# Ledger of designs, part 34: VH-VL binders against Protein LST7 (LST7)

Target 1, 242 residues: Protein LST7 (LST7), of Saccharomyces cerevisiae (p53237)
Amino acid sequence: MSSTVISLAHFCDKHGPRIISVTQSAEKGTLGEELLVPDYPTESYCESCLLQFPEESTRSMRCFIEDVPFITTQYSSIRYQLLNSIIKRAFSEETMIYDNMPFIFFDDLRGLNLVIGFKLYDENARGNERRYCFILTVDSRSHDDSMKMLSEHWNFIIGGFDKMIAYIKNIHKSEFLGKNKTVENNLETLNNNAFIGSYLRANKSKFGRNLVSLTDDKFLFVRIHKWNSFLLHTVMNENKLP
Short names: E, the ipSAE of ESMFold2; O, the ipSAE of ESMFold2 at other seeds; V2, 0.75 times the mean of E and O plus 0.25 times the DockQ between their complexes.

## First folded at step 16 (VH-VL; framework fv_polzastobart)

Design w5 (from v2 with heavy chain S30R, light chain G28D; at its last look DockQ between E and O 0.89; V2 from the best seeds 0.00; counts 0 for: pae O 2.1 > 2)
Fold by ESMFold2, look of step 16:
Order: structure tokens, then C-alpha cells, then sequence
Structure w5 (fold): chain C 242 residues (1-242), chain A 119 residues (1-119), chain B 107 residues (1-107)
């Protein structure tokens, strides 16, 4: 079982800190079936909290790197209480500044956690923003051993998270600018107060939005799964980066 | 190197059942978003997707042929089998198997096998 | 079902010329479109994915653009080995559907 996991979490307007996805490894040579989550209906789930794969009924994603299985799910029954406490601390941490600056916290219960926060603009969210973070968790009883492992892979880990965050921010910005250009054109050509009124009413409603919707990228969580799996495999490999 | 190869009969009589086997290597159907799919191309005509199968026990059949198509897999042998019932001369085509990755497009194709349906 | 319409159905042009092929989807498919090359008697080969991304090992003279419903495939300078039929294919939803093809020949 891997002692290292990667989580994507957000601060939900209604539910507080919530895990969107967790990526874990299983033992080399196995299928990792103990980490899989059965398909379940999601109609009652919060839209902003949902892990959303392109195939609507799929709740687990699995890949293999050098015969090591990597699984991404929304919920980990193996690590539920640990991960829940980690995200609560990550979003309450006073040093979280949501500018891609990483921070670290460690204790005997939660292990070593490297956190990188970011924000996306959304007029339908409280404060017109949605807050996210990626978390690398090293579940170890030794701070020195965990820090050594992190230091050996620092540039790779931070670079990987930065690239994922930049991707998400850039396609969100493109989607946002596209919508605003068409809305601005409609406002510019409309000589009727009714249009302005409907626009204002829409902008006052608050509701959750999935990252897939915010980015207009049906394959977003597939990309995150593959990148997280690659990061984990590299960190766990005794060999240096290729 | 990723390879796919179609095998099965090249001549089929009308009303018979066609069974084609795709044998593949260099990838696994144990990975999410990876599919072996069947596509056919009648002589001089467009490509037509027939069916896809994934590890998640998910299968997709072309709705225009849904009742005629069955797709199965044997993961231990790296094989996917297409069965198509009630063949007609209009089903004469080159049949390909192809790999789809990440729920997207077809990035690797077999060489194809021409299946002729005639009396 | 999403219908993919290509134009032209065929064209004949000279080595070195710029070639353009258009593909139109019957509904918005975002950028979830691929372009394939199929030489006579051979299986299709992926050239362009996600409307504009060049597949590894594909020559830089091939390119794609567009989003939504209208897409363009371009060969910047036609080479003799580019004689083939070219297809677009949407991967927005099932069933996966292809354009009818554009047969490219050298005059």
C-alpha cells in the first residue's frame, strides 16, 4: 500500500472543505481492486463537489505504470478519516494564500502535507470565487524522512502541480472570456431594459458548478488522474526522475 | 509497440452470423478509458463505428445495429470478439479493430479484414 | 446522432499547393474532433486530435483549426505522399461518427 497520496479538494459554499478526488497506488502486480469504488448514482450529489468522468456511471479511474495500479476516486474508505482531517486543516491554515505558493504542515497524526491552493472566478459562487487545492500527503511517522523524500522531488512535484493549475486556470479564463464577450455584445446591441434585468437576476443566484463546467473540459478529471498517477509513481520510485 | 489484428471468415452467406476476433498487444483493457472498438468501411464508403468495450464492464453498440451486435472480451488472451447476426450483402465491408484511449479518439488501428457477404 | 459533413468530397491539386478541407458538425462538439489520413488499401492514421493538436510523428505541414461546429484541416504544402482520403471524426459523444471523406489527388 502506498504511504503517499494526492488529493484535489475545494471549499464548498454549502459543505465546507470537501475532497473532489484522491489518487492512490496499490501493490505492484495487483489490480488494486480494494481501492475501487462501485458505480453509484450521483443525482443527489452536490454539483461542485462531484468527481465527474466522461462516462457518466464511472466512479473510479484506474491506470498502470510499470505494473503498479493507480486509482482515483472521490472517497477512500481506507483513508477517509485521515484525508478528511487533512483538508479541514489545509483550508483553515492561516498561511494558505491561494497564489500557487506551496505550504507544508506536519504532525504525527496527519503526516507531511504539501498544499498548493488556487482560485477560479465564478459569479455564481460566494465572493465570486471558488477555492481549490492540491495536496500531496506522505503518511510517515518521521518528519525527517518525509522531508528528505519531498526535498529530493521538490521541483518535480511543484512543477507538476503548477502545470496542472496553470492548465485549469488558462482554460477557465478562455471559457470565461468567451462567455463575457458574447454577453457584452448582447448588452451592447440591446436597447431594452428587460435584457439588463434578466442578466442582473441571473448574476444574483448562487449555485454550485463542477470543474468540468468551469473549464468546459469534459476530460478534465481524466487529465488530473493521469498526471497525479505519474507524479505519485515518480515520487515512489527508488530511481531518480527519468 | 501497439498492435491489433483482425481475424475471422472473409466469406459469409446471407443470414449467417459473423464472428470476428481482435487480438491485440502493447496495451491492456484493465486501464480506464481504454477501449477496443470495431469500425467498418464498405467499399468506397465512409467509416462506421460499430461497438466499443471497456474494462468497466461498459459496452456501447451503434444503435442502428444494436440488436445484431454483441461484443465480448477475454482479458487473459488479449482478445475482443465481435458477433454480428443476420448478415446481408449490404454488410460487405472491411472490418477494423482499433484502440481508443482516455475515452477519446482512435489512435491505433488494425490492418482490417474484408468480409464479403454473398450467396 | 451527430452528423459530420465534409467538403469538398474530392479535389485534385499540384505538389506544393496549399490544401484546405472543411468539416461541419450538426451540433456544437466543442473541440472534440480528430482528423485521419487513409491511403488506398490501408487503415486510417490519426493526424490531428482535439481539432488542432498534431499527433506525434506527423509532419508539421498538417494542421487543424476550429471549434463548435466548423473545422478546417490544412496541408500547407502538398507532397506526393499525401495522396489519400482524409476523414474527420467527432468524439464528443456516442455513437462516434465520421465525415464521408475527402479524396485528395495530385493532377
Amino acid sequence: as target 1 above (242 residues)
Amino acid sequence: QITLKESGPTLVKPTQTLTLTCTFSGFSLRTSGVSVSWIRQPPGKALEWLASIYWERKKYNNPSLKSRLTVTKDTSKNQVVLTMTNMDPVDTATYYCARLQDYTYFDSWGQGTLVTVSS
Amino acid sequence: DIQMTQSPSSLSTSVGDRVTITCRASQDINSYLAWYQQKPGKAPKLLIYEASSLQSGVASRFSGSGSGTDFTFTISSLQPEDVATYFCQQFYSYPRTFGQGTKLEIK
Scores: ipSAE 0.641, ipTM 0.818, lowest interface PAE 1.5, mean pLDDT 85
Fold by ESMFold2 at other seeds, look of step 16:
Structure w5 (fold): chain C 242 residues (1-242), chain A 119 residues (1-119), chain B 107 residues (1-107)
Amino acid sequence: as target 1 above (242 residues)
Amino acid sequence: QITLKESGPTLVKPTQTLTLTCTFSGFSLRTSGVSVSWIRQPPGKALEWLASIYWERKKYNNPSLKSRLTVTKDTSKNQVVLTMTNMDPVDTATYYCARLQDYTYFDSWGQGTLVTVSS
Amino acid sequence: DIQMTQSPSSLSTSVGDRVTITCRASQDINSYLAWYQQKPGKAPKLLIYEASSLQSGVASRFSGSGSGTDFTFTISSLQPEDVATYFCQQFYSYPRTFGQGTKLEIK
């Protein structure tokens, strides 16, 4: 009955906390078709909130690791309410530091959640920054079993998220510098800003931008799908770790 | 261990329809971004991409040949079929099938089959 | 359609020499370019992906560089088994297009 998922979320200037993608596994030996979402129009979706694959009609991605299917979608039809509650808690200013420092919260409503946040500089965003986080959610009846699983894989999970975040920050820096060479020092400083202080100002907000645009990487969400699937598979299969 | 193998006729007459089958193993056409694609190479000439098909039933055909190409799949048999109508001697080439990875490049290729179009 | 122009069309050089092959795209393709090796009568083999990343199991003497429109493929020290035709391929968009190839021969 237990389930572990990885979410990518952001704080939208217009809509507040929103999930961009969620990666889930299905039963080994199946195709995971119950997790797929149907094709649907995305005209009403905010540009910054949209999960964007290289194929514009794609709404779900699937891969297989040792016959276990992993599915990445914009939302989970079976866990939508839970995950929305989790991201609202994760983006509270009291509990997240956008400096790659993880934090954990647990309650009987949302389960055990490991959160690591990061920022990207964008002059089109409120406060010249866009805020994101990756969340590993362990949904288990046993708090002790959940904490045991997390502690046994701590370095692997944190290292994996750190590598994904570093990749995103580095390619964002490269995209930005390719168009704005005189701001290199400022970009690095802004991407590494700590929680103290607020960079959000109403006068600076313009419009939303997708992570694909911010990184100039049309394959970004394919990479994130594969990275999250690999992380999730490893933590689900304890027999693969020493 | 990934393998792909092309099969079908090696000689066709002008105006006839060519049908080639790619049989593959070591992977299935069920992973996003993975495609079995067809590429041809006329003798001494550059490679030309013909068509790609994905598990999502999404298909891409080379627009230079758009009305002549049909690509289909049989996932249960691990097969992808290329049909090319109205063959002409200029279509003489080695025809390859290949696995495209992550919507990107071709990481595994079949041995290829030479198809000669002549009267 | 994105045209890929490869130079030179053929090259003959000695074992141990450095080999350089260039590929130019008709428009900006970011770093979405791959290099392949094809020996006579054999299927192409992927060597380099995303302009500069070495495919697993490929010898370290092979390398690639470039972005935008101009790309370079290098063999740092030519070996006898490197006799083949080499070609580039863009994966920026459909239709996927290839360079015309460079036939590499020893001496």
Scores: ipSAE 0.529, ipTM 0.770, lowest interface PAE 2.1, mean pLDDT 84
ESMFold2 (binder alone), look of step 16: mean pLDDT 92; pTM 0.931

Design w6 (from v2 with light chain Y94W; at its last look DockQ between E and O 0.95; V2 from the best seeds 0.70)
Fold by ESMFold2 at other seeds, look of step 16:
Structure w6 (fold): chain C 242 residues (1-242), chain A 119 residues (1-119), chain B 107 residues (1-107)
Amino acid sequence: as target 1 above (242 residues)
Amino acid sequence: QITLKESGPTLVKPTQTLTLTCTFSGFSLSTSGVSVSWIRQPPGKALEWLASIYWERKKYNNPSLKSRLTVTKDTSKNQVVLTMTNMDPVDTATYYCARLQDYTYFDSWGQGTLVTVSS
Amino acid sequence: DIQMTQSPSSLSTSVGDRVTITCRASQGINSYLAWYQQKPGKAPKLLIYEASSLQSGVASRFSGSGSGTDFTFTISSLQPEDVATYFCQQFYSWPRTFGQGTKLEIK
């Protein structure tokens, strides 16, 4: 089982730091079934925190790259406590700027973590922003060995996260601009009415939104699963470095 | 690299049960979002999706034919089997198996097998 | 079920001409549409996925556009090997449904 994982997390308005997805590898030649989570109903789950696959009952995704299984789930049954500790540290880190700038932290408890935060505008979120990060975690007992591993893959991982973040931001911007053009037309019509200011403030209720909803991309988490599996596979295989 | 091949009878009498086997290679049905699906095409007509099966044993059947269709898999042999009961001459068609990827579209198709239903 | 309606049902044109085929969904399907080419006696071949993305190994003269309910498939310069029937298919929901096809011939 690999000690290296990739996570997507956010800061939930209601629940604080929460993992949305974690991608892990299993041993080559196995099916990785120990990493799968059972299907479970999610009707009572927090909308913004939920890993949402296209088939509503599916809770785990699995793919294979060169006979190595990669699994993406909402939580790791093996590493749940470790990963929760990592995201709590990541979102409390005073140097995170949520503008695609990477930062790193290391300690004996959490290993080496490369974090890239980003924001999406949403008027239904507290502060009109939803905060996310991708995290590469290298769980090693040696700071020097972990830093050497990271330095060999630095440009690849940063570039890989940047590409996925750019994709998410671009389709969110397209959904936002399309929605705002319609809303702007309605707002321009409403500007000729006495209650325009009150209507705008009264209708900006705060509620959770799923990343699928923010991007209008039903297959978003399938794309994230496959991209993170590719990135993780490359980091684990020295002969595959770009 | 990826192959799918349909096998089974090419002539069936009305009221009989059709059994077709799809043998595939070059991909794993253990991959999420991947299914082996059955699609048919009557001569000169549109394609019609029949059934799909995933690694979780989840199955989807076309509602218009649901009572007539059964799809099963044998992962040890890389096979998916379609059974369709109570065949009628209107069911004469080329039957394809195809790979559905990422819960989306059909990116690899078998060559198809023509099944004729007549007395 | 989501109905897919193609137009025209057939088209005859000359080598080098621009070909346009349309596909209309009975409800919004976002960009979740694929285009297939089917040559006589052969299985369909995927050309375009997600309305506008070109499948690997497919010639650049093929393109697609559209979102919501109205979609367009284009061959920028018709070649002799493009004689086929073309189908759209939605993957927004189950059951997956196909257009009735557009038969393309060279005159």
Scores: ipSAE 0.597, ipTM 0.804, lowest interface PAE 1.7, mean pLDDT 84
Fold by ESMFold2, look of step 16:
Structure w6 (fold): chain C 242 residues (1-242), chain A 119 residues (1-119), chain B 107 residues (1-107)
Amino acid sequence: as target 1 above (242 residues)
Amino acid sequence: QITLKESGPTLVKPTQTLTLTCTFSGFSLSTSGVSVSWIRQPPGKALEWLASIYWERKKYNNPSLKSRLTVTKDTSKNQVVLTMTNMDPVDTATYYCARLQDYTYFDSWGQGTLVTVSS
Amino acid sequence: DIQMTQSPSSLSTSVGDRVTITCRASQGINSYLAWYQQKPGKAPKLLIYEASSLQSGVASRFSGSGSGTDFTFTISSLQPEDVATYFCQQFYSWPRTFGQGTKLEIK
C-alpha cells in the first residue's frame, strides 16, 4: 500500500521536466526483478536526460541491504505516470528556488513529496544553468502516516540529499574551474567581462550535458544509486520500531 | 565476512584444459558492479587479469587470451568457473579469484592456487 | 591496453624511513587507480583506491596522490610489517592492468 522512492530529475531545455533516475525497493528476500527495466535504445534520449552507468548496456542497477533489493533505473515500470506527474508539479512550484532549501507538497493524487532543488553552471544550457532536484516520494493515501514518517526522518533525509548535492556541486566546480583556468586569467588580464563572455561563449568548446560529463565522474550514478539505496533502507528500517 | 577460495588441479599437462572453481561467500553476484574475476601471477612476474563475469551474464575476457577463456557462474552455489584451453608451460602461475567492486578494483582476494603446466 | 609503469623496481631502506613509489599510466586515467600490497606467498591486499582514498582498516601511514598519468604512493614511516611488493592497478578501462610491482626490503 505504501511505498517510498527517491528520484533525481532535471528541467531539460528541450523536453521540460524529466526523470533521470528512480531508486525503489522490492520485497526482502527477492531479487526485485519486477523493478528491472528491459534493454532499450538510448538514442531517443537527449544526453542530459540519460541515466549513464559505467557499462554500456546497463539500464538497471541493483544492490542489497539486509536482503532488501534496491533498484535504480531511468524510469519506474510500475510508477511511470505518477512520477512524471510529480516532477512536473515539483518544477512548477513557485517556492523551488534551487538553493538547497527543501519544500513539501501533498495531495491525494501525488502523495507526500519532499523536494530539494539545485543548479549547476553549464554554458551550453539556456541561461547558462541546469536545474535539478532530488525528490523523496511517499506514495500513501494516509497524510498522517506520511507526515509522521517524514517528520521522524526529516533531518536524516535532508542531510542525505545535501551531502549528495554538495558532492555533485564540488566535483562539478572543480571540473569547471579546471576547464576555465585560461578564461579566468583572461578575464583578470582584460578586466572586461562583457567582451570575454561574448568571445568565450562563441568559441568555447561545448562541454558535456550529462551529469557524468559535467562532473567528469564516470561512476557518478553508481554513487547516487548506492547513496539513495542507503537513505531508503534507513527510512524503511527505522519505521519498523516505533 | 567475504571469502573466496580457488579449487581445481595443481598440475596439468601441455595442451590440456584447465578448469578452476571459485567458491565465494559474504556477497552476491546479483549486485550491480560486482564481479568475481580471475587474475593470474606467474612466479616472480606481474599480475594479469584474465576474465570477469557480472549478474547480467556479461563477460569480459582478456583479449590476448579471448578464445582460450570461458567463464561461467552458478549463483545458487556461489561459484564461478574458469576454463582455459590449450595450456602451455608459460601459463604456469598462481591463479586468484577476486571480487571486483562497483566496476572498479579488486577489494577481496582468494588465497590463490598454483597451477603448474609440465610434462 | 593501458600500460602501468612503476618506479623503482625495488627499494631497500630502513625502518622509520619515508618511502615513495611512483606509477605512470600510458594515457590519462583520471583518478581511477588502486594500490595493493602483496607479501610473499600471499594474495594482494587493497590499500588505496581512487588514487588517494584509504581502504578501511589500513594504517594512516599509507597514502596516495596523483591524477591523469602520474601517481605516487607513500609510506610516511616504514614499519617492519610493511616489507612487501607494492603495485598499482588502473580501473579506467578493460582490460584492467597492473604495474610490475616495487619490492620493498629492509636493510
Scores: ipSAE 0.637, ipTM 0.814, lowest interface PAE 1.4, mean pLDDT 84
ESMFold2 (binder alone), look of step 16: mean pLDDT 91; pTM 0.924

## First folded at step 18 (VH-VL; framework fv_polzastobart)

Design y1 (from w2 with heavy chain R57G; at its last look DockQ between E and O 0.81; V2 from the best seeds 0.71)
Fold by ESMFold2 at other seeds, look of step 18:
Structure y1 (fold): chain C 242 residues (1-242), chain A 119 residues (1-119), chain B 107 residues (1-107)
Amino acid sequence: as target 1 above (242 residues)
Amino acid sequence: QITLKESGPTLVKPTQTLTLTCTFSGFSLRTSGVSVSWIRQPPGKALEWLASIYWEGKTYNNPSLKSRLTVTKDTSKNQVVLTMTNMDPVDTATYYCARLQDYTYFDSWGQGTLVTVSS
Amino acid sequence: DIQMTQSPSSLSTSVGDRVTITCRASQGINSYLAWYQQKPGKAPKLLIYEASSLQSGVASRFSGSGSGTDFTFTISSLQPEDVATYFCQQFYSYPRTFGQGTKLEIK
């Protein structure tokens, strides 16, 4: 019963480690409907944790590669407890370095997990940074088989995550530079007007922000879904076929 | 290879209802962010988006025409149907169906069908 | 809705010349703009997406640039087969809207 998934997670200011999205495959030839999640109210959810597709789509995105469905959702009701355990360990790992250097952990309960962390500057976050990671999980109890799969696809997997992270960082950097100039102008205006105005603005600056907002890219999660689906398909297809 | 083809009447009288069918192949309306959309072009004039439908059944209609437009799908036949009520001579145009990709742009177009609205 | 204004409305130029067409949005649309080619009597064909990305199978003489409200489409060296109408389209929001087109002819 082995399966492979890709998760995007972050360290939420309110809730600690939280899954933003998980990409999974379903059986070839099916529509993967068991992996879709119904619409649910999200107004009580932290904005930084929310998976946001464009045009008010559902909470799931589906694509097909060679008749294999790939589905991205905010959570997996089937694998929820396992994935939560994985992200908690990923963010607690003492060797986690948020500079695109991957690390791996494995055990009989959680399988093989390849983690790449990164940070984005956000003045609205505690510590002015938001921490994220991508996690490839191979749910296998065989360390040797999982490591063989990882070593065979290492450059592809790491290269894929590196490209995605570089894209996110570059787009965020571009938005940050534009927003930073706007914020600088607004701050000067507020400081001119009153001590009270400046104080109240500072006290209201901490809140969650979605990755879509941080990058000003309404299609960000569409891109992540398609890249993760391609990555998974490549890894799973080659393991299934020789 | 992705193809789309419009079919339906080429001549319609004022006040009648136009029904056009888009039959497509090379993809299914089963992928998120993919839509079959209708766009028209009056002779010598700009293109005007009319409506889009997604696999979940969600539709978007041009607000200028929304009460006149209905878009439906038949996933098993790879067909999308546009219904446009109360046709007027100003609605004379070439009508295209097109695939909208990833909630974005139109990457594949049908050849279009000229619909003339005249007495 | 977002108005897209193209310039010029028509253009007549010699083979080998550089062609420049502009498109202006009535509000910021990030880079969410596509360029299409429509030959007489034919359906539109996507050339450029997301302002500057070249669609697969499209000749490298076509390019696009810009963000926000001002966008430029360029043919670096005009070829006879490039006679067509070119138009832009925003995909920032619904309703999707198009520029009125630029008719390109060879002298």
Scores: ipSAE 0.637, ipTM 0.792, lowest interface PAE 1.2, mean pLDDT 84
Fold by ESMFold2, look of step 18:
Structure y1 (fold): chain C 242 residues (1-242), chain A 119 residues (1-119), chain B 107 residues (1-107)
Amino acid sequence: as target 1 above (242 residues)
Amino acid sequence: QITLKESGPTLVKPTQTLTLTCTFSGFSLRTSGVSVSWIRQPPGKALEWLASIYWEGKTYNNPSLKSRLTVTKDTSKNQVVLTMTNMDPVDTATYYCARLQDYTYFDSWGQGTLVTVSS
Amino acid sequence: DIQMTQSPSSLSTSVGDRVTITCRASQGINSYLAWYQQKPGKAPKLLIYEASSLQSGVASRFSGSGSGTDFTFTISSLQPEDVATYFCQQFYSYPRTFGQGTKLEIK
């Protein structure tokens, strides 16, 4: 089992800090079955907090790189409490300014954590924006060992997170501009429905929006899973560093 | 190199059950979103997706064929088996197995096998 | 079920000509559409995925465009080896569905 994991988290309007996904590796040659979460219905769950694969009932995703399994789930059955503590610290940290600048924290309880926060515009969210971060966690009690591992992979990990964040922002921008253009094309109808639109916006802030909806990309979390698996695999294998 | 190969009977009488086997290599059915799927093509007509099976045992069948279709797998042999009951002359087609990737499109296809249903 | 309608059903044109084939979905499918080439007696070959992305090893004269319900497949300069039937396929939902095909011939 790897001591290094990648998480995607957000600040939910209703629930505060919540993990959307965590990607972990298992031992080479195994199937990683201890990391899988069985499929279960999610009708009562907050939509904005859910990890949503193209098959909506699916709760775990698995892939293999050089016979190493990588598993993405909403939460880690082994590390649930640790990761929840980490995201609470990350979103409470005043130095995180959501400008794609990395932030690092380390302590004996949470290990070494590299955080990059970002925002997406959403007219249906409180304050018209939703806050997210990617977190690399090195679950080690040795500060020096963790920092050495991070320094050897610094540019690679930061570049990897930046690329995925840029992708998400770009497809969100495309969906947002397309939606606003459609609204402008129906101006007469929109003017007569201004109150209804305001009421619907207020209601949506209570229910939240999934990243799949914000980007109009049904396969978004498949892409995130594969990218995060690639990043982890490269960090675990020194011979594959660029 | 990814390969898929269909095998089974090429002539079936009406009302009989068709059983086709897809034997594949170069991948295993263990990755999420990857499926071994069955598609058929009647002579001169469009391709029709029949069924897909995933590593966790989840299957999807074309609803236009109701419960006539059963898809099973044997992971140790890298095989997927299609069973189709109550064959009719309209079911005469070339039957393909194919690899579906990431819940999306078919990136690798078998050569296909022509199955004729005649009476 | 999402119905895929191709036009034309067949096309005969000259080497070097520009070929355009249209595919229409019965509902919005975003960009979740693929194009396949099928030569007689052979299995389909993937040419274009996600409406406009060219598959590795496919000649640059092939291209695709569109989103939502209306999609276009283009061969910029027809070559003799491009004689085939071309199909679109949606991967927005199950059941996966294909267009009825466009048979392309050289006159």
Scores: ipSAE 0.708, ipTM 0.850, lowest interface PAE 1.1, mean pLDDT 85
ESMFold2 (binder alone), look of step 18: mean pLDDT 93; pTM 0.937

